# Designs tried in a protein design chat: VHH binders against o26223. Part 46

Target 1, 191 residues: o26223
Amino acid sequence: MKLLWTSQHIKVTVHIDGKVSKMDVLEAIKTRRSIRKYQDREVPEELIDKILDAAMCGPSAVDERPWHFIVVRNREMLEKIPEVHPYGAMVKDAPVAIIVCCDSSLEKIPGFWVQDCSIASQNILLAAHSLGLGAVWTGVYPLEDRVEGIRRLFSIPEHVIPFSVIPLGYPAENPGTRDLFDPDRIHLEKW

## First folded at step 19 (VHH)

Design YC14
Fold by ESMFold2, fold request of step 20:
Structure YC14 (fold): chain B 191 residues (1-191), chain A 124 residues (1-124)
Amino acid sequence: as target 1 above (191 residues)
Amino acid sequence: QVQLQESGGGLVQPGGSLRLSCAASGFTFSEKWMSWVRQAPGEGREWVSGISWSGGWTDYADSVKGRFTIARDNVKNTLYLLMDSLKSDDTAVYYCARHKYSAFPETQDEFDIWGQGTQVTVSS
């Protein structure tokens, strides 16, 4: 390891090659971009497992954890998603997609499931990025035509609400990093 | 301002062919699923055929499979129904309808915009 020659300490834990992500969490957040072009390359099941583990680590209202995930690898199903989601054209070219759903029977307080599933969805994006994958969040809820289209396509029951479709794969594009910090959005003590 | 206008109906002999058109205006046609629905005299409305926004996914009622073809032209904002091998049971007013959802309908109330209809009459 080459340490900075300043007086501060930098700790790196390496347990087994490839088991510990080396990307700093702030770097991951700042450099993640929506990726809509993917290599013709399968995503190993082990990476999907890590991504879904990360998704389930998110906080939820009253620890209700209302999320369920559908992992879609079937080519015919991936090709049908754009027919019910007109802005999801890139899904047909992805090796895999994750559908984030809310099981309303798991809600402990009404209406916070949107925040819960948003947190899980963002964790999927960050985990995918940290593993060298690219992803994009395509919105389903609250657009009723998309919600019903996805529900019928995947036989999702009435009490389960599809929230987002997240195609992912090894990226075939690099949009670069953006600097979006805007100090005018920060208010001290009051609006 | 949102409108669907059917045309192409008429009188035809059994075994004949007809092409219906539906001109769409006032909305983004290329983002919507569309259907043809018909109503025979004294009967309820019967779904005939539906088509996804891209045209890549179509389906038909059993009564018309193999004889009717649904198509769309997203450049001209027009829906079509090509009707072959017509028979007397096909006599009806044919309506162009816009879907509420991006799915083939399960109930008759899943359409939010209807055309005025065009009469198709197959003589006995």
Scores: ipSAE 0.306, ipTM 0.696, lowest interface PAE 4.0, mean pLDDT 90
Fold by OpenDDE, fold request of step 20:
Structure YC14 (fold): chain B 191 residues (1-191), chain A 124 residues (1-124)
Amino acid sequence: as target 1 above (191 residues)
Amino acid sequence: QVQLQESGGGLVQPGGSLRLSCAASGFTFSEKWMSWVRQAPGEGREWVSGISWSGGWTDYADSVKGRFTIARDNVKNTLYLLMDSLKSDDTAVYYCARHKYSAFPETQDEFDIWGQGTQVTVSS
């Protein structure tokens, strides 16, 4: 029985009408793309609050919730971030960026904070997308040059570790959707 | 292999000019902050100038400010130091150094790769 996986083209009908169409969770996951171009439009605080709420809803090791978030709207600071992050050029064009950090003093089990902050970062991306915003995950940790660059730029304490920088804005690009499903990466019962 | 190689040093008279070059290889040069550091005879290492990966940010030691210009060509993987109005006190071995961090150095330990250096001698 050849399972004809009909590639259902999920037509993301971007309804131009101002109504934020609610995406279901699978749609959000499957249609999310990295967005690096943004409109010259401010992101309302209400949307940032919703995104941050979502960021804090992810699981963490033994419920340690080690994450902190720096919300950056200051244009001068946004323009400085690319100097300490060589692949963060798009940050200067975003109306806002979120820096995800770990407070190491909150860590209960060593090393799981990376997973915790990754989950938080991914939730930011998904939430942003579901709200009609574009975002991209720019990696900071574990690269020491970027970690310390961001730390010094924002005067982040030593016990707090910058993890990711996520610029956000209304999308000025549409990269389309892609199918990333690869059955060769699935192993049944054994490798 | 990661390597930095300085060139352009030499003997020059006071008031003269030199252009130092540092050729980088074995790493993605365009991602790294770079500095020039010098060491005079019998003296410790002195930071001279630094530059961000893009070249957008530069900084200088007070001793060379207004006389030296740091620049980079990321296509050529080359760091430069333009030295004008040279003084006898500028006599030193000049080293190219890669930053550990995307920031201007606070200590000498914030460099992870060094060149072999090039001798600059300012003498009448």
Scores: ipSAE 0.892, ipTM 0.948, lowest interface PAE 0.4, mean pLDDT 93
Fold by OpenDDE, look of step 19:
Structure YC14 (fold): chain B 191 residues (1-191), chain A 124 residues (1-124)
Amino acid sequence: as target 1 above (191 residues)
Amino acid sequence: QVQLQESGGGLVQPGGSLRLSCAASGFTFSEKWMSWVRQAPGEGREWVSGISWSGGWTDYADSVKGRFTIARDNVKNTLYLLMDSLKSDDTAVYYCARHKYSAFPETQDEFDIWGQGTQVTVSS
């Protein structure tokens, strides 16, 4: 099924308290939180499309773009993910999850795929947040037990490496925002 | 240090029951899949049973299915094997083993930590 992604400039309207608000990029970054509780509400395909579009807009080493995405909506599969990912319990409660993978055959420079897939994963989180969804990054790589668990569960080829599992849904929690700025982590000109 | 230690083995009569325990230390037990593997004298290692980290998934070799029950207590860091209706053919050294992967093993190379084993002897 070729998902015909029509590039429509979708105005990201976040319904906060019934009002459609546009979230700017700094606001999205600053206010994003990991969300692990979800409403019993389906996520429209259009939102997933926008999220995946954003995921593929990040930079990659020499523009290798090694990422693949598995979109999981099947309830049975969502319920199985926690068995192979001990910290993925919330996945069973999400209406959808995205598995970010690397196709190693697309790598131009070895090792940079981790950065590439990290950027893609972060963009998924930011995009989801900007669209009024909650998400959390559950790490798969580099833990071999999780990598192989997800691989086998989804019949992922050997040359493709599962990197992260990101459940998504409308938030059923509000953890609030926090300031994580730490000036002690900033060094001027030298360490 | 990562360690597995089996206990509970012994001599039993055919039709008897045993409960094996495996105490885990040195790693986060609750995150790992675990199995029991046995080796009879003069034979190769045979996978017996496996269990997911949560205990939600279990599997058994055909030879022990319906007679053995694998369980775990993640608070106690302990793996169990309940062995009922024991047969002479169940005589072996029983090992607990940690999985490399969050999946049932396809080969013996998919275990990265082994216990020392406990002897189970079924004899009249």
Scores: ipSAE 0.825, ipTM 0.913, lowest interface PAE 0.5, mean pLDDT 92
Fold by ESMFold2, fold request of step 20:
Structure YC14 (fold): chain B 191 residues (1-191), chain A 124 residues (1-124)
Amino acid sequence: as target 1 above (191 residues)
Amino acid sequence: QVQLQESGGGLVQPGGSLRLSCAASGFTFSEKWMSWVRQAPGEGREWVSGISWSGGWTDYADSVKGRFTIARDNVKNTLYLLMDSLKSDDTAVYYCARHKYSAFPETQDEFDIWGQGTQVTVSS
């Protein structure tokens, strides 16, 4: 294990050698799978910070960056999410979840916030995977019952739209890699 | 067609008990939050109790806490209200209602389907 020099005024990341602590971007994209089973193990705040930094690196329409993130660690709140999200049962078993939201007052081009928040959500999944974590994107928007349920549960204001709930943790499953490339989906010059 | 059908109302003496049932059809009952709402003669509708789709989260109006119990059976597609220690001011038509949102209601506009109601009368 490689140790970096540290000081009391500087936060420093310690890396484990090999692919567990650092991953090529194409490898991360190809090997990331939705993970719905997690170890009973807390995720350090440092890793959440790295994941959210990666989320905010995504492009957005005219650089509008409409995203906000709610980090949920409270057990009672995590246990309530499945009651407002029928297919979010795994959230109660996760050590942490990230709610990706759009602040509609930050929109510069109407309607592109969905793409912007989708990019941020995918970056969360990839960053988590590269750090040895597993995650899954559970849909909230555009389902009005889920949007309003999550908004009220977390006291999210009316102009802010909850987009996705992403539980994450150290994985307790390995669904393996898939070969999904389909050349029939590629069209040269025209349809 | 989506339908909610209440039953189990009747005349009871103060201190008595009743069990209301609401049979649901025409939608996936196990995916929806449900409530009981009551209306006394000449008054507006008052929310009584609500329950999440799984039954894991319930809430009650202050006027009925500790006396009423809401429950659901997602296999039989049925919502229940067990009413104990009934008082004269519990006299009302009781409605089964389906939520628009997965949340306890803030207004009556948040129910999209209503039953026809069942009369509960608490009187000597």
Scores: ipSAE 0.370, ipTM 0.737, lowest interface PAE 3.4, mean pLDDT 90
Fold by ESMFold2, fold request of step 20:
Structure YC14 (fold): chain B 191 residues (1-191), chain A 124 residues (1-124)
Amino acid sequence: as target 1 above (191 residues)
Amino acid sequence: QVQLQESGGGLVQPGGSLRLSCAASGFTFSEKWMSWVRQAPGEGREWVSGISWSGGWTDYADSVKGRFTIARDNVKNTLYLLMDSLKSDDTAVYYCARHKYSAFPETQDEFDIWGQGTQVTVSS
């Protein structure tokens, strides 16, 4: 499907360097791509604050909000993440990464924290994209070797479970958008 | 079958050198942290050295630091231990072991696959 451009008075403002972006939510969802190459440019703390605010706006099972976030900017620590996370190579090149964690002491419904932290993680990706940043979700949970590796690297206590590592920065690539809509995945009334 | 097979042990004089090899098969070697662990006669197992999946992060027990070098070849699926300046208290069976976690071990139960071991004897 083509999205039709209309003559509505809706304007999208995007700066060439990506510093300011006001983006429709459907546009953000449809145009977000995993970004694994970043400019050598610091991400302002104010943008990280906005991203984490968005992460915490996600719904959670019985409003348990089990998430905690570790913001990593230290170069040495960012370079060590790929050594405990074999498929996180791009993290060493990011100016910052966010580790999404579950505090199991906050669980009200056992096991739903995975959905809760997935929602927070996706909100991070969308918020970063809307602010002109690129990000990618690198999986930690449920891979026990990665979970323990990240836990020990960042001194995360045993009752806190690292879920994902999300490197982010101003993008140094533009993979473009994709048309992924597949009507065969849609079933009416029954399977 | 997942397996680890050590080789390269033997009898050496104090001050001598040996290189141990550990051939890995049946798993994706390049995604796993690996260690060498030794057991002297009548003693418990002692962690000797560990190495991250890429080889970029290594660590050593104090007893061998500066004398032993751990390395890996992810193309040949082989782990190595170069032992220099050997002493009589290095006499032990040396095992290669696969980590459960991508971290240096804190307890001896953090290894899920063990080799058969290779004997190193330092004696004149």
Scores: ipSAE 0.311, ipTM 0.700, lowest interface PAE 4.0, mean pLDDT 90
Fold by OpenDDE, fold request of step 20:
Structure YC14 (fold): chain B 191 residues (1-191), chain A 124 residues (1-124)
Amino acid sequence: as target 1 above (191 residues)
Amino acid sequence: QVQLQESGGGLVQPGGSLRLSCAASGFTFSEKWMSWVRQAPGEGREWVSGISWSGGWTDYADSVKGRFTIARDNVKNTLYLLMDSLKSDDTAVYYCARHKYSAFPETQDEFDIWGQGTQVTVSS
């Protein structure tokens, strides 16, 4: 029995009627793409709040929750970010960006903050996608040039480490979906 | 191997012009901020000019502002310093330096790679 994998075109029916159709978690994960082009449209504060709420819902080592978030809407600052982040060109075109940071003073166990902030960053991406926004993770840590560049640009204290810059906006592109499943990466019981 | 190699130095008369070049290799040049730093005989190193990775941001020491122009060609992996209206006080070894950070330097310790330098002598 040849399982005909019918490519069910998950029509993300963006219902125009303002009701953000609730995307299930698996759909959000599977259909999320990096979005680097944005509409000339503001993102409501309510959506940012929901995204930030989601960002803080991830687990952290020993529940240390070391993350802080800088929400950037200022056009001048958004336009400056690409100068300190060579791969952050799209940030200047976004209506808003979130900078995920770690407060090292909140760390209970050294080093796990990277995982914590990664989870927070991923949750931002998933939440944004589920809300009909596009986003992309632009890596800052662990590259010292970007870390210090962002630090100085935003006058971030020394004990706070910039981790990622995530521009967000309504998508102006549709990259499509990808199948990234690779059974060769799965090992049963042992390598 | 990461390398910076300066060229274009020489002897010029006061009021003359020179163009220095710095060839970068062994790293992604287009991702890094760059500076020129000079050292006159018997003096410490002096920051001269800096440029962002894109070339969109430039800055200059007060001593060279209006006379020198920093530029870069990321396709050619080359940093430039155009020096006009040269003065005797501009006599120095000029070094190309890679920034540790995506920012203009606050201290001399913010460079991680240096060239060998090129001699610029301004004399009558």
Scores: ipSAE 0.893, ipTM 0.949, lowest interface PAE 0.4, mean pLDDT 93

